# Ledger of designs, part 14: VHH binders against Apical endosomal glycoprotein (Mamdc4)

Target 1, 160 residues: Apical endosomal glycoprotein (Mamdc4), of Rattus norvegicus (Rat) (q63191r268to427)
Amino acid sequence: SHHMATDFETGLGPWTQLEGWTRNFSAGSMVSPAWPHRDHSRNSAYGFFLVSVAKPGTTAVLYSPEFQGSVSYNCSFTFYYYLHGSEANQFQLFVQAQGLNTTQPPVLLRSRHGELGTAWVRDRVNIQSAHPFRILLAGETGPGGFVGLDDLIMSNHCIL
Short names: E, the ipSAE of ESMFold2; O, the ipSAE of OpenDDE; V2, 0.75 times the mean of E and O plus 0.25 times the DockQ between their complexes.

## First folded at step 5 (VHH)

Design q4 (from a3 with Y101L; framework vhh_8h5u_2; at its last look DockQ between E and O 0.01; V2 from the best seeds 0.00; counts 0 for: pae E 15.3 > 2, off the site)
Fold by OpenDDE, look of step 6:
Structure q4 (fold): chain B 160 residues (1-160), chain A 122 residues (1-122)
Amino acid sequence: as target 1 above (160 residues)
Amino acid sequence: EVQVVESGGGLVQPGGSLRLSCAASGFTFDYSSYAMGWYRQAPGNQHERVAIIYSGGSTNYPDSVKGRFTISRDNAKNTGYLQMNSLKSEDTAVYYCATGLEWDYVETFDYWGQGTQVTVSS
């Protein structure tokens, strides 16, 4: 089982802190051929996902709520992203630990760049932190490209 | 229009081998962006997925064929393959090739071939 799963079908869920991302779907709203024809969650043209609407050269950032790890088990984060239509597309995943009095710099855990085709790409990271942490999902869309997110899943060993 | 055509089926004895091919054409995007799978349907049964290969090259098999069947693809030829070894009578079925955009949670293929008969009998 999972502690928290967000498929964006009805809203943002706990992923409410966002800059440059918007919730959308494919049907009747495709801006360019770079858009996915279907979302990941429902494999539907009417299914929702997050898309970066930040201008090319600027970064869209999505922030998770604050999580705590488990002492005995690894917290894991499973997610799906879509990078299509531009070799300049970029996606990055950061983990940022929160100290008692200071916030630590974000740590880069994943970095993808370029054209990845017409597929939602699955990825998973294990997160170990002695301190509470947040996940940062950053997208940069190249000209004519598309950068999207769907199905953000935290394992049950990630404590909200 | 996308076309999918299977070939390579036939009659084989138990323990024998067959290699199926799936030629696809008419895609808007590069073939490497699509996943493809092999399904089979025996008389009286529903379709069963026997293999899938994703755009990234990863594969998945049910326990019924794992270790005996191998799916592969040649992106330069827009062709998928199913190598079937150690065939059993229960492998007798019509085998279908399917392809489509990749989703690993809800796996649905948009394009299907006409099927090719595989018969395993002594």
Scores: ipSAE 0.006, ipTM 0.232, lowest interface PAE 10.4, mean pLDDT 89
Fold by ESMFold2, look of step 6:
Structure q4 (fold): chain B 160 residues (1-160), chain A 122 residues (1-122)
Amino acid sequence: as target 1 above (160 residues)
Amino acid sequence: EVQVVESGGGLVQPGGSLRLSCAASGFTFDYSSYAMGWYRQAPGNQHERVAIIYSGGSTNYPDSVKGRFTISRDNAKNTGYLQMNSLKSEDTAVYYCATGLEWDYVETFDYWGQGTQVTVSS
């Protein structure tokens, strides 16, 4: 009604189309020092998040469902990401117009790279699209690094 | 919350000119930090961006209007403009002003007006 939130604690919510992202939790790693000690949603070693497991040099991609366009309101999207352990980590957020006669390329709205420390970082985009659209979240893990997502929150103006 | 209001639409003959205004208010940052764009939609057609101006003054236009339409802004008045010259019947549409911070997607904006009708006919 007010916000659609996905904390990954019981599944993927509306984020059911993905490649290279895997749901996991902090205490599930025995060997990676870059692994977050706690998730964001529960601040817990046993809280869940998504982690990029795409092969080096390939991109993990997570797709939103298609949202309606609006000329009156924007769709506010808040998300938390984690980039640690490698200067080659990459995270990108794209928007892709839908429902057009030709396939539109995704448009980059956010690009974050490298080492951002051991805390989950909050960001927000506001999307005002006259056309139907979807959001794409892309991650690429550098050597020895970690790229993660948690707490994906869509405002009530992000209308299916 | 940012609000934008279009004005200056109307009826004009082919080959004529029209100037649209986009008055904006409620900015968290100075208006000069925002990109501003004009979009149009005719009945039965998809929505089309016809001009964008960035905070630094750079502009972009699709081929359909390049050379005929000019976007500009007056930062002191929080107002953007679209000068439309050499108008054709295919320019008939509802024109929308939109704005947002440049670190967001600038082909889709955070804030949109309700539109102003432009009709080009004999």
Scores: ipSAE 0.000, ipTM 0.137, lowest interface PAE 15.3, mean pLDDT 77
Fold by ESMFold2-Fast, scan of step 5:
Structure q4 (fold): chain B 160 residues (1-160), chain A 122 residues (1-122)
Amino acid sequence: as target 1 above (160 residues)
Amino acid sequence: EVQVVESGGGLVQPGGSLRLSCAASGFTFDYSSYAMGWYRQAPGNQHERVAIIYSGGSTNYPDSVKGRFTISRDNAKNTGYLQMNSLKSEDTAVYYCATGLEWDYVETFDYWGQGTQVTVSS
C-alpha cells in the first residue's frame, strides 16, 4: 500500500532534471508578485515547491523515475500546478514509453497555458502501459509569470 | 469467455480500400467507459498502434496512416470499424482490434481479437 509522494520539502526525491526547475518558497525577498503566497504541501510561506526558471526559448523538463509496464495494474498520477501572472505561461504533461528497440516519442496528455488564477490546481492522469514509461513535466514561464508544481503523487500501482 | 472478433481482411491492390470490423462477444461494449484501438503486426516486426477511439469519440492516428485510415464505432451494434483507404504495400500486416477501460494513456488493452490478415500487393 505505498504511494510515491514528493512534496519537495527536502529535495526532488526520485524525480530528475538537467536544469530549469528550481526548488523555492514564498517567503524569499526576491519573489515576484506572480508567485504563490504558500506552497501546497504545507500551506506555508516556508514550504517548498518547484518553479520553472528555464532560459528564454528553453523549456524546463522534470522526469519521473522509469515505471514498469503492466497490463494488470492501473497507474494514476496526481499533481498540483500553479499558473499565474503571464498569458505566455505553459505547462505540459507527457508520457514517454520505451519500446523493445527504441524510445517512443513523448505523448502529450495535458496542456495548460496562461493565467489560471491564484490557487494550486489539482489534476490527475491515468496511465496504462505494457512497456516501461516515464512521466515528463514541462514548464515555460512567460514574462513576469509563474509556473509551478507541488505534491506529485504516484498511486501504489505505479511500479518502479 | 470474453472475446473480440475481427473481420473484413483480405487481399487488395495498392491504392485500394478495405473496411475492418470489430465485434464484441461475451460482454457489452460500454462506450461511456471503454476505448477501442486497432493494432497491426507485419512479419518480422513488433506490434504497432494504428488508431484509437476514446469513449467520448475523439480519435488519434500515427503519421504513417493519418489521412488514410479512419476509426469509428457504432454503439447500437457494439461494433468498431477501421476504414482503410489508399492502401500501400507497407500496410500489409495482421490487424488486431483491442478494447478496455479508458485511460488518459493507453498502449495496450484488456481484450484482444485473434487478428485479420490484410495483404496489399501488385
Scores: ipSAE 0.273, ipTM 0.699, lowest interface PAE 1.9, mean pLDDT 83
ESMFold2 (binder alone), look of step 6: mean pLDDT 81; pTM 0.815

Design q7 (from a3 with D104V V106T T108D; framework vhh_8h5u_2)
Fold by ESMFold2-Fast, scan of step 5:
Structure q7 (fold): chain B 160 residues (1-160), chain A 122 residues (1-122)
Amino acid sequence: as target 1 above (160 residues)
Amino acid sequence: EVQVVESGGGLVQPGGSLRLSCAASGFTFDYSSYAMGWYRQAPGNQHERVAIIYSGGSTNYPDSVKGRFTISRDNAKNTGYLQMNSLKSEDTAVYYCATGYEWVYTEDFDYWGQGTQVTVSS
């Protein structure tokens, strides 16, 4: 099957950002106790994940590549997230569609807040858009908290 | 918060007609930017889509209801309708109204009503 998967072990792959998400790992650092002990893709203290470290007053946003529209197939997006150590943690998933000569505002599809425990959590969204679109992953880390992402998987019906 | 509420269900004899209504509120964008669909679920079956209408007026129906069911909308009233004619016993189901921003859908539509029962029996 021809799906697109990004595990962050060597970079961001086809995903892009301006700032605020950073690749990091758990081992060898005096990081906050809110950080995971392992990544999801390698199940290792040396495996990479993304963590939201946006400057105060800004939100980290990660952008997918642009996918083609289709009314025949659902573009299925599976991802893993980690929210721990602060009730002010926030994660949001948006989809932004583009029509001819018009970019639409982002539409919120998932929202997660606060303290969700000490495990990577799997989530999946099925996206159907008649127009080209991209996925936006927004993270904001609360004081003493952690907001992270790993293993972003786009199904083979997500056409570039 | 987008909310949809169905009405118009009931008991009818085979060959009869019913009109279902779907009142919607709480949109982030104008109602005319949202697609609308009707789905049904009979006991023991999965949900199936029976009608959809897009913002531009295009409609689609499965073969099981083509020529018998008509979907329409009134953008001034934020209301959608399903006109059901020549009803058959196999049309017996709970009917759900659903809506979603036309430019993106997830799991067909984002917002679903609680359903209204349609029973076709002699």
Scores: ipSAE 0.012, ipTM 0.258, lowest interface PAE 9.2, mean pLDDT 81

Design q9 (framework vhh_8h5u_2)
Fold by ESMFold2-Fast, scan of step 5:
Structure q9 (fold): chain B 160 residues (1-160), chain A 124 residues (1-124)
Amino acid sequence: as target 1 above (160 residues)
Amino acid sequence: EVQVVESGGGLVQPGGSLRLSCAASGFTFDYSSYAMGWYRQAPGNQHERVAIIYSGGSTNYPDSVKGRFTISRDNAKNTGYLQMNSLKSEDTAVYYCATGYEWDYVEDSTFDYWGQGTQVTVSS
């Protein structure tokens, strides 16, 4: 069994989205003072991360692939986020289970808002689901702010 | 016209094995759209699910049959199976195959398509 790790250096890997999250790096273009000076995976101004370009009232959503259900052990998801420069910044993590007759509503596992400083913050959630599921990562960026993601790691107990 | 038709039921001695088949028509099983389950009901007992397979290939079983029953699906043949080993008298029931669109609410009574049932009798 192997973990699934995504550092955004070459793309989104198995993660998907319609719009709103963009890959970028600190030195690549003109950025606001709210942006990090480096990514987390490379600790480099040329290393890639994901940034939400969705403003309040709109939401960028990133979707994991589907994972199998398990009640025997915990699937853990570790990730790094960056929230700086606006009190209106928001980040939420949901888990959505599959259903047979109606799509299950997403269940909120994490909510972060506002100003959390000038460092990538590590977080980890344990997921236990009897049904197949996927992870949704939602970001909304406040005026003059930054909401970003890097280094998404699913443990080897999370089965594709 | 969507249909599911069960076969393979019969009389078997305790400790024996049976394989039930569920043939689907009017659609094709695939790993992106349809789940399949096996359910049973005996006189005087509650209707219960004994196996389910989801579009991604994951499966679930209640403790009463875990380790003895195996659900599988052959998408090329549009057929699902329930392999039943180490059968007990408590397994005597009518067995039903059911299928439905996977991203809907999970509830036994809300599967879209049900078969007519096949009798399994475990006795000496």
Scores: ipSAE 0.000, ipTM 0.108, lowest interface PAE 17.5, mean pLDDT 79

Design r10 (from b15, 17 letters changed; framework vhh_7z1x_3)
Fold by ESMFold2-Fast, scan of step 5:
Structure r10 (fold): chain B 160 residues (1-160), chain A 125 residues (1-125)
Amino acid sequence: as target 1 above (160 residues)
Amino acid sequence: QVQLVETGGGLVQPGGSLRLSCTASGFTFDDYYMNWVRQAPGKGLEWLSGISGSGSSTSYADSVKGRFTISRDNAKNTLYLQMNSLQPDDTAVYFCAAYETSVDSGSWTYEFDYWGQGTQVTVSS
């Protein structure tokens, strides 16, 4: 299966954040009809997921732990995201590597914007780095918009 | 043949300015992340600044933020470092360094670092 999975049932796990992301409990009444009515990990009203609460024009960033480099294996990262309620919603996935005594600028792998409906969307990226690296997940909401994340799954080749 | 050649180093007085250039050949320059790294006498390597292949993303070490500016000209395969308000502590050999990245719609790869030979910057009265 996979080496590290985070469904947010017990918190952020090894992921860290600068601002804007928070856990949301999907049981009971949602604050807005536009929020996901169930999380993806359980497909039920009793699970948790992350939601961006950043103000419009502000980016919420979530950082993975640092993974070891390897010349032999691809680290596969699978995740679910939710973009609803505003054409100005943005979601971006970056990979940032540590070179030989150098921290590199983030590399954009995914960019999604706008209104994608009321269902969770699955995506996957493959990362091969000879250098240590981390994954950055950036969300920005537009007015009345929602950006959500759930089920962050790293393959067994993503070595801590 | 992959080659990185730094120029622009020299002797400058405190408070002065200098512009370093790094000319790249033997690879597709705009697919590479470019960095400036220095080594002061008797010390280890210190990363200073990095720039993405497109030039749209830059980052800086706290020691040089606000004083140094990284830029690139992909048409000329050249990386630059504009250094202002130089201090004696900036005396070092300055290297440009690149790592190979390959990005497609679901994949991303770092392969190896390439380094220039370095150019000496001396800040002294």
Scores: ipSAE 0.010, ipTM 0.291, lowest interface PAE 9.8, mean pLDDT 72

Design r11 (from b15, 20 letters changed; framework vhh_7z1x_3)
Fold by ESMFold2-Fast, scan of step 5:
Structure r11 (fold): chain B 160 residues (1-160), chain A 125 residues (1-125)
Amino acid sequence: as target 1 above (160 residues)
Amino acid sequence: QVQLVETGGGLVQPGGSLRLSCTASGFTFDDYYMNWVRQAPGKGLEWLSGISGSGSYTSYADSVKGRFTISRDNAKNTLYLQMNSLQPDDTAVYFCAKYETTVESGDYTYEFDYWGQGTQVTVSS
């Protein structure tokens, strides 16, 4: 079945950002105890993930491509996230749609905070929009913390 | 294992009423916000109504506000939707759904972690 999957091993794929998310891997980092020992896609210290840069007052935002609206299909988005090392860590997922000649405000679908342990966590959202839309993934890393993403998977019903 | 089972659908005349039930198992029912969602022939999913775990807070889509009433019985792990003044355009498969995040937009149907098999409602004379 066709789907759009991004594992960050070679880049951001179709995802875009202005700043704040960086590609990195466990063995390439310094000795930060908050970082995972492996990525999710390869289960390897040399496999890449995205990490939100710890910069006070800055929220990293990653944007999906724009998907078409549909009255027939449920667009399913599956992703893995990692929140460890700081109570001030934050991750949010928004959907933003094109209204009739107007871009709608982002709608919050997921919010995760703080310390969630030392494992990549799977999550999924289902979106049915009559209008074109995009997904926004927002991360804010607390002092000494880690906020990360890996394996962003859009189902074959998420139409570009 | 999470399971949601909807019942109570059927054929009803315009202006009539139906009460849908959803029996939940496999999770702590009273800890979760529960929802009713429908899918009409040839259309996408439409969120209709939600209710907090305690039952103290309810919300409704504009299309059903004043006609539909959501309720729950936590002792029986059951969610209900009382549907009054039914119209032909209420014809759809009705699903109960569990998700963690509240949704406030009428144009979108959002994340549902678990769905039932649905119950068919047909409004026709």
Scores: ipSAE 0.000, ipTM 0.089, lowest interface PAE 17.3, mean pLDDT 76

Design r12 (framework vhh_7zox_3)
Fold by ESMFold2-Fast, scan of step 5:
Structure r12 (fold): chain B 160 residues (1-160), chain A 124 residues (1-124)
Amino acid sequence: as target 1 above (160 residues)
Amino acid sequence: DVQLVESGGGLVQPGGSLRLSCVASGFTFDDYYMGWVRQAPGKGLEWVSDISSGGYTGYADSVKGRFAISRDNAKNTLYLQMNRLKPEDTAVYYCAAYETSVDSGSWTYEFDYAGQGTQVTVSS
């Protein structure tokens, strides 16, 4: 069996957004002390990641594809994030279920704030939903800060 | 226990091909960057190729266009297809797993795990 993995080296893959998340790399942008020296997927200053360019008080949101509901499978989502350079940095992970006629409000599963050091941090969430669902990744960058994402991996039990 | 078990090495004539495999166990394979490093007799380690969890690849200039790295995350297996082999490719090839770690002074990969290696000999 296969799974879905996105490293941002050529685009967003199956992930979608309206605005706020930007693909970028360390060597290609203006020098900022808060930015990582390299991405996670390539371990290179020329490797791509996503960075939230949303200001304090605004939020960038990235959406997964819709996954099928199941009472039998535990959908596992692994991802890497980077929060550095501002106490006002914020990252949140939500799961949003799709009802028969309406989209349910997002449910918060992860919340990270502020200064978490100068390393890509791995996290994993296990999702079991009876209803179809999407994953939402929300980022808000504080003044002089950096909030980034790389290597989004959905297990083979996350059914499209 | 963490294990990386390499296979597929052997003796081959110049211009020949070999396919190396590395089976991983004891850790979450999908969380790691995977790569191949080699050591020729009497020399230090040389990075050959690597691949991200999402499939982005990199190659040393000495092997670019001849070698192809790939992975099967469902089977916890890493591969290296080696074509148009040269005597200079003779080395012990090691499978390695690592995670990105950025500190104030480091530009090198941090290898978290490595296998015992498989010998590749290219000789007429």
Scores: ipSAE 0.000, ipTM 0.101, lowest interface PAE 18.1, mean pLDDT 78

Design r13 (framework vhh_lunsekimig_d3)
Fold by ESMFold2-Fast, scan of step 5:
Order: sequence, then C-alpha cells, then structure tokens
Structure r13 (fold): chain B 160 residues (1-160), chain A 124 residues (1-124)
Amino acid sequence: as target 1 above (160 residues)
Amino acid sequence: EVQLVESGGGVVQPGGSLRLSCAASGFTFDDYYLYWYRQAAGIERELIASITSGGYTNYVDSVKGRFTISRDNSENTMYLQMNSLRAEDTGLYYCAAYETSVDSGSWTYEFDYWGQGTLVTVSS
C-alpha cells in the first residue's frame, strides 16, 4: 500500500523548515551523552535522525506538505521521538487546517516535555478534516538534552 | 456563555502605539492557544501573532520586532502591544482561541471562538 514515509537517511524528503532541525547520527566522539546510540529507521550508529538545536525562546518547526483532508480516522500520522537529558526538553505536534475563507490557527495534538528515557518512542495521531491541512512538529532542547525525531509516516488514507 | 471581547482599538498616528486586549468569559485561558488576526479592507483575514498555553510566541514577519503578544491568566486576558504603527497596520483585529487537544489521539475540524473585532486606524 502507498504511504509517505521519511527516514531522514538522504534528506528531509517532502518536509520543510526554515531552521532549527538538523540531520545527524550517533557515531563519533563529539556527541553528548544525552544522544541516542542508534537511529530508529536503521537501528544503526550511522543512521540519520532529526535533532532540534532550538533553545527556549526560539522554536524549530518542521512542516509537512499540505494534505487534501480526510473524513476518516484512518488518516494516520505515525512518528518516533526521543526526549532525554534535560527537564527543559519540549516537543509539540500541531495540525493546521484551511478554514472557510481563513487559515485556521494551529491546534495542539501532542505535548511532551522533559525526560522520557533512552528509547525511541512511537506515537500516532489520527486526523479527520474536510479541509486541507498540514502537520507542524516543534522542538526545543534543554541544556545538556536531546530532542529528536525519526521515521515520519503518513498513512495511505492521507491524500496529497 | 462563551465569548471573547476585544478592546483597545482607535485612531493613532504613524509611529504611534496601541495596546489591544482580548478578554474571555465562560472559560479560562489555561488550556487554550490564543491568536490575533487582522482583517484589512479588501483582503482576507490573516494571522498576526500567537501565544501557546506555555507562553511561547510566534509572529508573522511583517510585525516581528514591533508587536508583542502576551497573556495574563489571572485576568483571563490576552494582549497585543503594537509599536511603530504603520498605515498598513490599519484593520479590524480579532482574537481567537482554540482549546488544546493534548493527548487526544485524534483531531477533527473544530469551531474557533472569535470576537467581533476592534478597529485600528493608522492615520497620517
């Protein structure tokens, strides 16, 4: 079945940003102890993930392409995140829809803060919108911390 | 009764300042993301500024450095401090509120809460 999947191994794919999210990998002597030993997509120290370098007061935001909308709970977004090493870590997921004659404000669907352990965590949201929409992924990294993303997957019921 | 009421608009000279207020009744701001929109004559409504329940702010590029959004949960009020006003800032300013859907696992298109707007006119 068709789906949009982004593993960050060769780039951002259809996702866009201005700044604040960077692609990186675990191998090397210069990574912080807060960083994962492996990415999620390849389970490898040389596999790429996305890490937020935005600090409190500035926000790294990653934007999905615009989807045409879904009237079914089967339009699903699955992703993996990693929050470790600082109580000030923050990750938020928003959905923003095109309203009648107006772009609607972003609506918060997920909020995660602080220290969540040393494993990539799977999460999933279901989206039902009669109007076009996009997903926004916001991250802020606390002192000595890590906030990361890997394997962003939109189900085949989400229409471009 | 759930409502948002804007106030603080008026006529000012270019380079002047105004502070807009948005007061809520029938709910508290604690679980709401809050927004200021502007509607100028002949163009559709546009998002100007936002503030999350945690206090994080975002602005459109045209107002960055000139406008400051803030919230006062004790007064159940949101503000927009507008400095260095320009003719192109003229318009009706609306506040809007969206209840956060934290950990819902799903999202559907929702109705927003809007006030009737407060008019800002920058005259020269």
Scores: ipSAE 0.014, ipTM 0.333, lowest interface PAE 7.4, mean pLDDT 79

Design r14 (framework vhh_8h5u_2)
Fold by ESMFold2-Fast, scan of step 5:
Structure r14 (fold): chain B 160 residues (1-160), chain A 126 residues (1-126)
Amino acid sequence: as target 1 above (160 residues)
Amino acid sequence: EVQVVESGGGLVQPGGSLRLSCAASGFTFSDDSYYMGWYRQAPGNQHERVAIITSGGYTNYPDSVKGRFTISRDNAKNTGYLQMNSLKSEDTAVYYCAAYETTVDSGSYTYEFDYWGQGTQVTVSS
């Protein structure tokens, strides 16, 4: 293939976390009207996605693998997110560059808040960094809400 | 106050070597917000990047020069270098040093060009 894709059907793939993101599916957790009826990758109530279970005051963070720096090509990252059921929902995407001796502060590229409807939303960011870098996906679910991720796709120009 | 200045160009025969220097002032290459690159332009062509080095020491090269050119820096002298080996007639160009500052735009993380030198001529001819 011409990309590196993670659909969460069998695990987190190369992505890592400390805590707060949980793999789940619609048929197993349909007690809340804020939850999607299906995932994005399979369009199925039994297809897996990630959901943030971090409560207000704590944030779930998902980390990409570290990519090599390159100034020749833009690393393109495409992803799908779902924000519904609470105005306090938050999702942020950061890029964090690495130096030889220091990890640089994360830099915010995307911020989404609140209620964005009842569909998986496609988004894409372009990253051109001479430094090695990681992508951080941060989610905080508001009361009665849902913040979810599916189908994380890195272009061929994102070099491991 | 901020600038970069190239030196070390000249005439060399095919298979020869040259070392170019890039002296920076008004900022330091040790600053993680900056990276330095070497670019070249032959008559009639667009600028081509030939090497990049970050303050952390990470380097990148296009296939046309990989294995022949080496970029380095001396933080004490605040100077970058391009060591060019096994030179070919196709390497004939004006070589430019450039220093870049990291910029963030909505939906895009990229480095912007901040400072370009005036260039130094490299001619590879028998």
Scores: ipSAE 0.015, ipTM 0.333, lowest interface PAE 7.2, mean pLDDT 78

